# VH-VL binders against q9vne2r244to415, part 5

Target 1, 172 residues: q9vne2r244to415
Amino acid sequence: KLHKAQASQEAKRELQQALIDDINDEKPYNEITSDIKDFSQRTNIPDHEIIVIIWSTIMSLGEWNKKEELVTDQAVRHLKNYCPLLQAFASTDRSELALILKVQEFCYENMNFMKAFQKIILLFYKTEVLSEEIILRWYKEGHSNKGKMHFLEQMRKFVEWLQSAEEESESE

## First folded at step 4 (VH-VL)

Design t14 (framework fv_socazolimab)
Fold by ESMFold2-Fast, scan of step 4:
Structure t14 (fold): chain C 172 residues (1-172), chain A 120 residues (1-120), chain B 109 residues (1-109)
Amino acid sequence: as target 1 above (172 residues)
Amino acid sequence: EVQLVESGAEVKKPGSSVKVSCKASGGTFSSYAISWVRQAPGQGLEWMGGIIPIFGTANYAQKFQGRVTITADESTSTAYMELSSLRSEDTAVYYCARDYEGFFGEMDVWGQGTTVTVSS
Amino acid sequence: QSALTQPASVSGSLGQSVTISCTGSSSDVGGYNYVSWYQQHPGKAPNLMIYDVSKRSGVSNRFSGSKSGNTASLTISGLQAEDEADYYCSSYAGSNTYVFGGGTKLTVL
């Protein structure tokens, strides 16, 4: 049991380092995606765990501004470059939900990111990393306890818009 | 195939206000930011402000804070720019423009412009 | 009036290249990689040419953008008569605000 847990943790650490190496080598995203999928197949790590590792690795590569108003723009710019990579592992509802929960927890634990959550989620929506269906599910029932009321209020207008757009799609 | 259609030309007296509309038409797609940019006769472009409707938030250039109000009506796909306390220096063509990603100033679709003349 | 400095005019001959500069500060051009370039013909609305410093908005590969420090540049190669127009740079300035340059009139000789 313990030995299996240690092996799994070591595999995740190996994936993170391999991803850092691929990014530093400036490999194209298709090649990075292929490397990660090969790793996933060998280690049996599911997409909903891989996408969290990708998120954590990408965020670890940034040197973040301490001012709330500057870090949001910095983070969106940084993340935009990796949306194709994140999208490749956002293949299930579980993967998308895991990602949004980790973004929420990251923004809560890093106070300069408290106002960045909304724009990061909008970026992921517009780049098709996150679907409207999963954002609505997160809003209703899937949210983390970390900063719950703060992030729900931050997303209120966006969720109202998503619901309005869905109603229009049904009527057409 | 998104088009932005602005309201017609206006002639206003100093001290009055003007409200210009910008109606989006075409295919139904994800929301985007709408910016307002003006151009005085023979002069350059000047960003006044913009709105990200899905956030309900408008942002304004410092020069126009207190005089400009930018709003959007999602039900009619129409953005508005209201400029108060008009002066002769406010005589310009007023454009609305779509910022496709809403983050970076990528203004890829523009309205035809609304001429506002402030005189007498 | 304009936050970003551009030359008032530039000129170039048919088939040659021309470069238009756009100088700001660390709070706009130097601080972000969100510089756009717009082309405006007389009596028309502006047309987006370049965004994110160097990405083309469906325009000819004769148009290219670059940035060094606080100065962004638009280069137009293989000048054609229809390139004669006013060119404006803009930059993200933080907090969801944007600034424009004063504009440059390009004359094709």
Scores: ipSAE 0.009, ipTM 0.526, lowest interface PAE 8.9, mean pLDDT 85

Design t15 (framework fv_socazolimab)
Fold by ESMFold2-Fast, scan of step 4:
Structure t15 (fold): chain C 172 residues (1-172), chain A 121 residues (1-121), chain B 109 residues (1-109)
Amino acid sequence: as target 1 above (172 residues)
Amino acid sequence: EVQLVESGAEVKKPGSSVKVSCKASGGTFSSYAISWVRQAPGQGLEWMGGIIPIFGTANYAQKFQGRVTITADESTSTAYMELSSLRSEDTAVYYCARDYYEGWFGEMDVWGQGTTVTVSS
Amino acid sequence: QSALTQPASVSGSLGQSVTISCTGSSSDVGGYNYVSWYQQHPGKAPNLMIYDVSKRSGVSNRFSGSKSGNTASLTISGLQAEDEADYYCSSYAGSNTYVFGGGTKLTVL
């Protein structure tokens, strides 16, 4: 049980390094996606863990500004380059929720990102990395307690817009 | 307060292209989206497409896909709309407009003055 | 032809009320509670009057928006001469795209 957990943890570190290498080698995103899917099949790492590794790796590649307003714009521009890759592994509700929770945790643990959460989630929604369904689920029940009130307040207007679309289909 | 100033009137020949600019002043350029909306003489408003400068992504109405290109230059706070393969029916006033809520929800609260583009032989 | 259907013209007398409809489908008006209304005077750029169900700051309380199913409505009460203009509805249509109605010319008698 312990040895299997150790092997799984080592495989995750191997995936992170392989992803860094692929990015540094400037591989096309379809090739990077193929490499990761091959790795997933060999190691049995589930999609909801893969997407978290991809997020963590992408964020580790940035040199972040200390000012809240500047880091938000910087982060969005940086993440935009990797949305096709994230989308390829946001295939299940569980993967999407894992991503939102990891973004929340990152923004909470890095004070200069505290105001960046809403724009990052909006980017992921606009690029189809995150679905309306999962953002609403996160808002109502799936969110982390880390910075809970702050991040719920940031998302309020966006969630109200999403809820209006869902309610309309049921009210007919 | 944000203001949008568009480039001057253009007269173009069929088959050519036109590039209209929209310069934003006041406010943070990266905090909103810019849409392009045209209006032919005596006709209604028609959404052509738009861009969210911070995301660098442009989206186009199906009717204009392949003919319109929308770009933004954050360093000069200027958005551009280029329409190619011009026809006489492209004669219209072209407006740029800002969506207010730091994103793109369809609340076009600030409009440019409009640029008249005339396509004639 | 416009994606959203509006009557070409509507008329009302000073002090009366008028309602302008905007009919779409489940892919725009029916799918989203995000309909905006614009007023346009001759030779001028459009002005945002209503967004969602909210009135724009500085816009008279005489203007109100509503929505039911695939149809949104703009109601103008206490008609005044300056209300005479063209009115356009607009809706989010999915995939970061927007559509306009054909426009309604309001004549104040």
Scores: ipSAE 0.014, ipTM 0.575, lowest interface PAE 6.8, mean pLDDT 84

Design t16 (framework fv_socazolimab)
Fold by ESMFold2-Fast, scan of step 4:
Order: sequence, then C-alpha cells, then structure tokens
Structure t16 (fold): chain C 172 residues (1-172), chain A 119 residues (1-119), chain B 109 residues (1-109)
Amino acid sequence: as target 1 above (172 residues)
Amino acid sequence: EVQLVESGAEVKKPGSSVKVSCKASGGTFSSYAISWVRQAPGQGLEWMGGIIPIFGTANYAQKFQGRVTITADESTSTAYMELSSLRSEDTAVYYCARDYEGWFEMDVWGQGTTVTVSS
Amino acid sequence: QSALTQPASVSGSLGQSVTISCTGSSSDVGGYNYVSWYQQHPGKAPNLMIYDVSKRSGVSNRFSGSKSGNTASLTISGLQAEDEADYYCSSYAGSNTYVFGGGTKLTVL
C-alpha cells in the first residue's frame, strides 16, 4: 500500500540528507559507512538502493562544467573522493549492476556527460567499486537502452582489454 | 610497483627521425596513461603528448602536432615516442612518465633518454 | 614560453620558509584542482612532491601546496640543504593534456 511506499520514500530522503550532513561535517569514511549501515538496517533499504542514493547524492554536490571537454575530468576527480563509500555498498552483483546502470542513465540524461561514462567506469574498476565480471556482464547483457550503442562503443576497447587479460590468466 | 625503463642514448642527423621506447614492469600496463616529457639543456620540462593504451587514444601538445607519434604495444608493455624531422632544437633528454588514468599526476618516471641532433 | 608562470629563482636561509608561485589561467590552474609539483636534482629525473594541489606524495610535511584562483603555491618550511633543486609546477589542461611551468631554481643559503 501507499502508506508503506511513502514511509520508504521518506526514509530515502532522510538518508540522503544524513549523508549530505556527514559529508559537510567532514566525518571519516568509516563513520559515514557505519551511519548508513545503521540506517539501512532500521529502514530495510537494501545495498543496491543505497549505492544509487550515494551516487545521486555525490553527483548533486558537484558544480558541473557545461562543456564536455571539462566536465569528464571534473567528475572523475570529484568521484575519486567518494570511492570508499561506494565500495562499502558494492558488496553484491546486484548493487554493482545497479550502480553501472545508474551511471549510464545519468550520462545519457546529462548531455555534457555523454563522453564521461568510460572514464567513470574505469575509475570504479581501478578503485574496486566495480568488478571485471560485472562490467563484462553489463557489456554482454545488462545494459540499459539509454544511449546503448553510444556507451557500448565507448567501452569496446576497455572490454576487449578485460577479456584479453582474463583469457591470459585462465590459460595459466 | 611500476617501473619505467627507457631505451639508450641516440645521436641523430638533422632531418632524420628518432624512436624512443619506454618499457613498463609491474602493474597493469594498459590502464595507465604514459606521457612523454622532454627537457632541452638549460630549459624546463615540456609535455609532448601521452597515450592511454586501454582507450587507444594519443593526445599531443600543439607544438609537436604533426611531428610526434606516440604508440603502445600491449604485448611487450612498451610505449614509444617517435619524433620526425629532427632539428638541433630537439636535442634534449626525453622522459616517459606514468599517469594513472583519472589521477592526473606523473608519479613514476623513466630514467630519461638523451637525444642529440648534430651533423 | 612556458604555459604556467613561475619565478626563475628563489632563495632562502637554512631553517626559514620559501614560497614558489605558479600562475596559469581558467583553462588549467584555475579550472581544475589537478596541480602537481615536481622536484628535480641535477642529473636526475623529476620526483613528484605534491599532487591534487595540496596532497603530499610521501614527502616531508615541510612541503605544502595551495591554490587561490589561477595561482598555485608550493611552500617549503624549515629549509634544509637537500631542498636545493629545481621545482616545476604542472597542471592538467583538459582532454588528457598537461602543461608545465618554466621551473624555479631554489638556492638554500
């Protein structure tokens, strides 16, 4: 019913505000993570929804350049500061896939970010927010229809490299 | 840790080309950007260009556009910088440097390759 | 002829502080928070000292970085003899390109 849906929606808004407050208070990542996990347990919000809230909150804190040439590097630098938070909630295949799909959606809906997708995914791969397995799964079968051909083409070289590295390790 | 080892010193005639190599060891080669930076005698550091092997993309400083070609061979973990139409002003030490993609700092440098352009 | 402007030389006495400036434009220093500082001793490759404007690359806390508008600064406190070197600033300039300052020769008196 509506009453339970409204309570859940209010809880998500409360989590976003608490996260903003914690970031503004410059709390250490382990304390922010603990606060979010406590909130998740009380409100029963799963990790795959929390990671999306964290992503959306982080992106809302940026003052984005309107030029594609400048915004990609700005976004990667901004996100680097929050990778430990994202990693803490990237604990399941479902939460990793939810994140990559939300990044795709964000880049598609904000045209100045259309070229940013590949670099953001590479950042998350290198900081262990996203696994090789889930990136490959997204490429083959898990992608959103939003900008599908554009983002698959952006990722082509990266995916080919991941597959080459995987085949080499498997042949050992 | 990542180390970069550059090829040996070169002496070249004006109008010729030079190709300097930079071999990476340790870490994943393709995921790091490799920049080429030169330093002429008594002058400062000058960024020439870089390559991100995983993206297959090289970018060049405008001053060197058309004369410099930066490539990478992932099978040997080696980046190359080829400079054509050499002039005496190209006499310099040429460095390769690793820049982790998305971090924008050159934290690991090669030892430098001296290129002398003389008749 | 460098994209970023640094003083050609600075000097300081043992135990004192010195500051080196690096001035660019909104397309590099002013537009990004990706300023790095490199130390170069004679005959050696450069060594990364500071990155992201103010973060130390494993170096002494005597080295600090800052930025205001289009100007970044490297401050070295408690000067030691081994600090005598050339110092270069570098800034990200967009599209995976970089620019360097002209370099500053630090003399420790």
Scores: ipSAE 0.009, ipTM 0.512, lowest interface PAE 9.8, mean pLDDT 84

Design t17 (framework fv_socazolimab)
Fold by ESMFold2-Fast, scan of step 4:
Structure t17 (fold): chain C 172 residues (1-172), chain A 119 residues (1-119), chain B 109 residues (1-109)
Amino acid sequence: as target 1 above (172 residues)
Amino acid sequence: EVQLVESGAEVKKPGSSVKVSCKASGGTFSSYAISWVRQAPGQGLEWMGGIIPIFGTANYAQKFQGRVTITADESTSTAYMELSSLRSEDTAVYYCARDYEWFGEMDVWGQGTTVTVSS
Amino acid sequence: QSALTQPASVSGSLGQSVTISCTGSSSDVGGYNYVSWYQQHPGKAPNLMIYDVSKRSGVSNRFSGSKSGNTASLTISGLQAEDEADYYCSSYAGSNTYVFGGGTKLTVL
């Protein structure tokens, strides 16, 4: 198990470095996506782990402001650039849930991001990285215990809106 | 299809305040930003501020800090822009606009509200 | 006074191309990839043409956007009479704020 765990960890570090290199080389997102899918196939790393690596890599590229208001804006602007890449690996319920849970964990472990969670999730919803179904599932059943009450309260208004939006979405 | 409908023209005296409304219809209101942009006669566009109704937080251009208040009422799908301490220089057409992704993509605009500040 | 500098006017002939510049600083155009372009016909509200520097907002592929350093550009190819309008650039300026350029009047000859 130890040897397999170390080999898997090495593969994940290789993917993270390759992604950093591709981003620094300004490769088009379709080429980056192709490179990652090839990597996934040969290393047998599933999409729900890849999307977490993509998230962690993207966040590692930022030099974050310590002020809550400024870091939230900075993070949303930064993440918008990578939504097409995240979408490519958010094709399953498991991948979407893995992403929202990792965002929750990141915001909990980085105090200046505690209030950024809802705006990041709303960005991912609007860019079709996260579906309404998975956000509602996270809210009701799938959330982490890390900062649970804080993040559920942040998302309360957004979840209420999601639940009412289907009845209001008549084209006019 | 989303439409933004603004309130009617206003004539105000210097030193008074004006509150312009912007009602959204034909779509969901709360998750996109509403920006307020004005245009004085024969002049260019000037961003005043914006709000994302679901978050309740408004942001303002420095020039208008302390004079402008932007609010939203989700129950009526209406955004408001109140400008106080009016001066003749505030004579302009005031637009509301939907910023769909909150990064300056103002893709749907109201028809504009003419506010005239005169004695 | 506008935060972003545009030429007051530009002109081009039918079927030709024209480019409108928008110059800011490192705190707006140069610092972010969130530049939009708006077309405004007399008596009407603005219409979004380009966003995120180069993405078209449902408009003809005759309209394209680009950016180099502190200057963004709108290029209109195959000029048509209906392109005659005022054009405004806008940029994200940090802290959830935006700024507009002074506007450019395009005359189609």
Scores: ipSAE 0.014, ipTM 0.541, lowest interface PAE 7.3, mean pLDDT 86

Design t18 (framework fv_socazolimab)
Fold by ESMFold2-Fast, scan of step 4:
Structure t18 (fold): chain C 172 residues (1-172), chain A 120 residues (1-120), chain B 109 residues (1-109)
Amino acid sequence: as target 1 above (172 residues)
Amino acid sequence: EVQLVESGAEVKKPGSSVKVSCKASGGTFSSYAISWVRQAPGQGLEWMGGIIPIFGTANYAQKFQGRVTITADESTSTAYMELSSLRSEDTAVYYCARDYEGWFGAFDIWGQGTTVTVSS
Amino acid sequence: QSALTQPASVSGSLGQSVTISCTGSSSDVGGYNYVSWYQQHPGKAPNLMIYDVSKRSGVSNRFSGSKSGNTASLTISGLQAEDEADYYCSSYAGSNTYVFGGGTKLTVL
């Protein structure tokens, strides 16, 4: 099983490099999406793993400001350029949840991003990368212990807003 | 500390348009909501609309829909409010205000206000 | 109904307490937990006092907020001369819109 795990890791590195090459070649996003879908079909890598690779690749392209107050704006502006690409692979609840968990892990492991989590999730919600249902599920169930209480508190107002909108719809 | 600085007073005739600017300094601009709130002489506060610059989407109070346009220029950290088809009832002080951390009505930083007078 | 109802004026004596009400509907104050209170002195921009119904924005602990049904309340205890001002409530009203109350003039006697 170790041998198969290494082969799978090589396929993921190949996808990451191909994505970097496509971005450096300034390919339009619909062409990048087609290239990744072709790769997925050849390698049998599911969307919930592809979306994590896309996220990690996009974040690796940024030179991040070390100041917490500046990095949030920088990250949101950078990520906005790639939302159509992320949306193409946010096809299942599992893909959306995998993305939220990876964003949480990234923000926890990079201290200058500790306050960026809420704004990144808001961006993904507004661009239809993440659905209300999966954000609420993450909030209630959570699967990552990394900074869990800090990120739940950051998301509290946003989640209450989502829930109040749902309550309004149900009352009608 | 974040500061919002608004453009100077305007005197306009009925039927014209006015464009007020709000320049942010001392903090982040793109990822926080900026709202426009007006106050007629001796009257209360009235929310007109707001924008989060990075998303490029503005939301407007129904009363002003079709007459107000809110925009933002990230390169100059400036938000704008343009109000068209001016009437005497539009005479007011126009404030910009920041809704940071949450866009749920917590307007924590305000501009100094711009007086717009509509008279013939 | 987009406007919130506040009393036009309230008064209280130095050292006492005063409460200002803000009444809306199920589409704003009653439907959401996003009520804010602002203090405005003559010729000045408003200053945020309370947000999210009951959270202080770094102001004195003499200021407190609450909500019951469609009515939010601002209570100012230990009244001081500098508390004399106009007070406005606001609420989220759905669909990324906000509404303000008509304002209350507080006189400290």
Scores: ipSAE 0.009, ipTM 0.572, lowest interface PAE 7.8, mean pLDDT 85

Design t19 (framework fv_socazolimab)
Fold by ESMFold2-Fast, scan of step 4:
Structure t19 (fold): chain C 172 residues (1-172), chain A 121 residues (1-121), chain B 109 residues (1-109)
Amino acid sequence: as target 1 above (172 residues)
Amino acid sequence: EVQLVESGAEVKKPGSSVKVSCKASGGTFSSYAISWVRQAPGQGLEWMGGIIPIFGTANYAQKFQGRVTITADESTSTAYMELSSLRSEDTAVYYCARDYEGWFGELMDVWGQGTTVTVSS
Amino acid sequence: QSALTQPASVSGSLGQSVTISCTGSSSDVGGYNYVSWYQQHPGKAPNLMIYDVSKRSGVSNRFSGSKSGNTASLTISGLQAEDEADYYCSSYAGSNTYVFGGGTKLTVL
């Protein structure tokens, strides 16, 4: 209903602003995480929506270079500061998938980020924000048509490596 | 646990090229990046470039652009650094180092023993 | 790329503290939170001590890193004889490239 939709939109805006305020106040990540979890409990917003709001908020804090080669590095450097926060809400397959799909959408809709997708996903894998399982599922199932062929091609070698690691793990 | 073993010392003439190897053992070779760092006698450390083997991508410091080529052979778990048009100023110990972060060379946590290259005329 | 500026030498007495500075610009130290510190003993390869403000596992709690503006600092407390070495800072410099500082020789008196 309208009242529910209004309350949900209001809550999401409140979360985004609270996150910006916490970052500007230089709160430790464990306090920021606690604030967001408290907010999630009060508003009943699930982790797969929270993680998307966190991603969108973090990306809104960046002043992005227009050159593809410079923006990729800039984005990775910026995102690295927030990986502990993203990890705290990447607790389910659904929240991990929501994040990778939102990253794909962002990179597709911002042309200077078209080459950034692989490096961002590699960062999230390295920092345990995204699991091997969900990256492989995304690659196999192609959950979004937005730039599908470009992003699958970017990920080919990384996915081949992940598959080799999975085979090695299973053979042990 | 990863160990890096570099090739032996080289003595080269000016104008020639040298190719130093760095063989990794332990761990998955493709799971990290390899950087090359040199140190001339009595001088500081100088980053030359690095490679992410899984992606085949190499990046070089501006000073070495056009003279250095960094490659990797995943089948032998070996990275290579080739430096051309050698001058006496290229006399140095050349180190390879693993970057555990794997993609931009900031966590050089495991180093080879160093390869001494002497350019003499 | 210009090398980062470090003092050529610093000295301290056993049990005291020393701080080594590493100064760059907004395009390296000031622009990124990715300064690393390396210790090098004579005839040995460098050893990673600190990444940003985090110390490497197995490195003594006596070593700490900090950064303010364009200057990063390595602080070594409770100086011991084995701390006598050359110390290098390294920073990300953009476009997947890195730059080292000139190095600082630490003498433990």
Scores: ipSAE 0.013, ipTM 0.503, lowest interface PAE 7.9, mean pLDDT 83

Design t2 (framework fv_socazolimab)
Fold by ESMFold2-Fast, scan of step 4:
Structure t2 (fold): chain C 172 residues (1-172), chain A 120 residues (1-120), chain B 109 residues (1-109)
Amino acid sequence: as target 1 above (172 residues)
Amino acid sequence: EVQLVESGAEVKKPGSSVKVSCKASGGTFSSYAISWVRQAPGQGLEWMGGIIPIFGTANYAQKFQGRVTITADESTSTAYMELSSLRSEDTAVYYCARDYEGWFYGMDVWGQGTTVTVSS
Amino acid sequence: QSALTQPASVSGSLGQSVTISCTGSSSDVGGYNYVSWYQQHPGKAPNLMIYDVSKRSGVSNRFSGSKSGNTASLTISGLQAEDEADYYCSSYAGSNTYVFGGGTKLTVL
């Protein structure tokens, strides 16, 4: 049981290092995606854990501005480059929810990112990493207590826009 | 503190186009919505459209769809509004404005306005 | 024509209160809690006074906003000479679009 837990932790560390190596080697995203899928097949790590590892790895590659006002633009610009990779593993409702919750946790634990949450989620919606359905589910059913009221308030207007767009689509 | 500085006054002939610039300094540009609002002499404010620079896609008021193009250059922190097929009724002061907290909060920071005169 | 209806003018005496209405529909004022109010002095760009129906943008507590159904209101208490200006309401109208009211000229007697 212990050695099974150790093997799982080692596999996740191997995935993170392989991803860093692929990015440093400037591999095309299709090849990086293929490498990660092959790894997932061998280790049985599900997409909802892979997408979190991809997120954490991408964020570890940035050197973040300490000024709250500047870090939001820096983070969105950095993340924009990796949206195709994140999208490849946003295949299930569970993986999308895992990503939103991990972004929320990151922004809460790094005070200079407290105002960045909404803009990162907006980027992921625009690039089809996150679906309208899952963003609305997170908003209604939100599971993380870390900064819950703060992040719900940040997202309120975006959520109202999403609901407005849905009504307009249905009206034809 | 962010400031928006618009380009200078323009005098144009009917049927021509005008392109107004709006340069941001002192604060965040890329993740905040920039709107364009015009005001004809003695008339009210009219929203034309807006853009969030990092997404590069603009939204337009129905009245201006097909005549207005809004763009942004993140490298120079400059937003642009181009209005084509100018008519005398397009004579107005054109403002750029940034949303207070990025999106949907109202427009807190305004440019000084650019006067565009369409004369025949 | 403007999408939101405001009275063309209102007047009040020094020290009194005045209320300016802004009437729309369920697709703007009635459908969203994103009404803003702007003050404009002659020759100047607009200044944001109220956002999100009732939140002040750092302006005097004499300014307050409210909404009931399809009508939003700006109330200015303790009128001062410098309050004389044009006042515009604006509302979110869906799909990242905004609409303005026609404006109201406030005269302080």
Scores: ipSAE 0.024, ipTM 0.611, lowest interface PAE 6.8, mean pLDDT 86

Design t20 (framework fv_socazolimab)
Fold by ESMFold2-Fast, scan of step 4:
Structure t20 (fold): chain C 172 residues (1-172), chain A 120 residues (1-120), chain B 109 residues (1-109)
Amino acid sequence: as target 1 above (172 residues)
Amino acid sequence: EVQLVESGAEVKKPGSSVKVSCKASGGTFSSYAISWVRQAPGQGLEWMGGIIPIFGTANYAQKFQGRVTITADESTSTAYMELSSLRSEDTAVYYCARVGEYWDYGMDVWGQGTTVTVSS
Amino acid sequence: QSALTQPASVSGSLGQSVTISCTGSSSDVGGYNYVSWYQQHPGKAPNLMIYDVSKRSGVSNRFSGSKSGNTASLTISGLQAEDEADYYCSSYAGSNTYVFGGGTKLTVL
């Protein structure tokens, strides 16, 4: 069991390094996506683990401002460049939930990002990385205990908007 | 830095419609919510509705539901408020106001106001 | 139907403090921590003073906000002549809607 966990962790490190190399080489996103899919197939790493590695790698590339008000805008601008890549691996409910939980954990563990959670989730919703269904599920039952009440409070207005927009929709 | 500039005063007849514009200059338009707030002569502020341009979906105060339509054009950084079936009690100054990025702040930037007079 | 209740007028002397109340219900002031306060001088657009119950919008630290149950309060300390204005509270009311109070005329004596 430990052996399998060790092999999986090593494969994830290899993926992270390969992704960094692809970005540094300025490969187009279609090629990066193909490289990651090939890696996933070779290592049998599922999409819900791949998307978390992509998120962690992208965030590791940023040199983040210490001021909360500046880091939020910085993070949104940075992440916009990688939304197509994240979307390519957000194909299942498990992948979307894994991503939102990892974003929550990151924002909780980095104090200057405590107020950034909502804006990152709004970005991912707008760019079709995260679906309305999974955001609502996270809100009601899927979130981690890390900063639970803080992040639920941040998302309240957005969640209410999602619910009101759905009620008015003539297309489903 | 960011300014909201509203369209000019209007005089309308009862039963007609009015469309007021609010153009943002300087800074980012799309991720901020734009609210419309009116004030009848000698009366208080009344929230009518708002829109977040990047989402394109507006929300309205119940009193104005069915009579007000709020839209935004991201390419021109302009929000619009159209009020139909005008009555004399719709005579007011109409303000657009920016709610901070993704609902972070109260209404921190206001337009100068557009006077709409509904008379014979 | 969801208009917030404010006193029509309050008055205070130079250098004193005044408090303006804003009373709603559990569907607005009592249910959320999104109360804002606006100052309006005659013929001018409103100016944001306080947001999220107690956060100052770049204004003097003489202005402070608080909330208890269904009632939010704006306190202005060290009253100055330029504080004479109309003051409005606003609260989030759910479903991305907002409501305003009726407004309070502050007279500085």
Scores: ipSAE 0.008, ipTM 0.521, lowest interface PAE 8.7, mean pLDDT 84

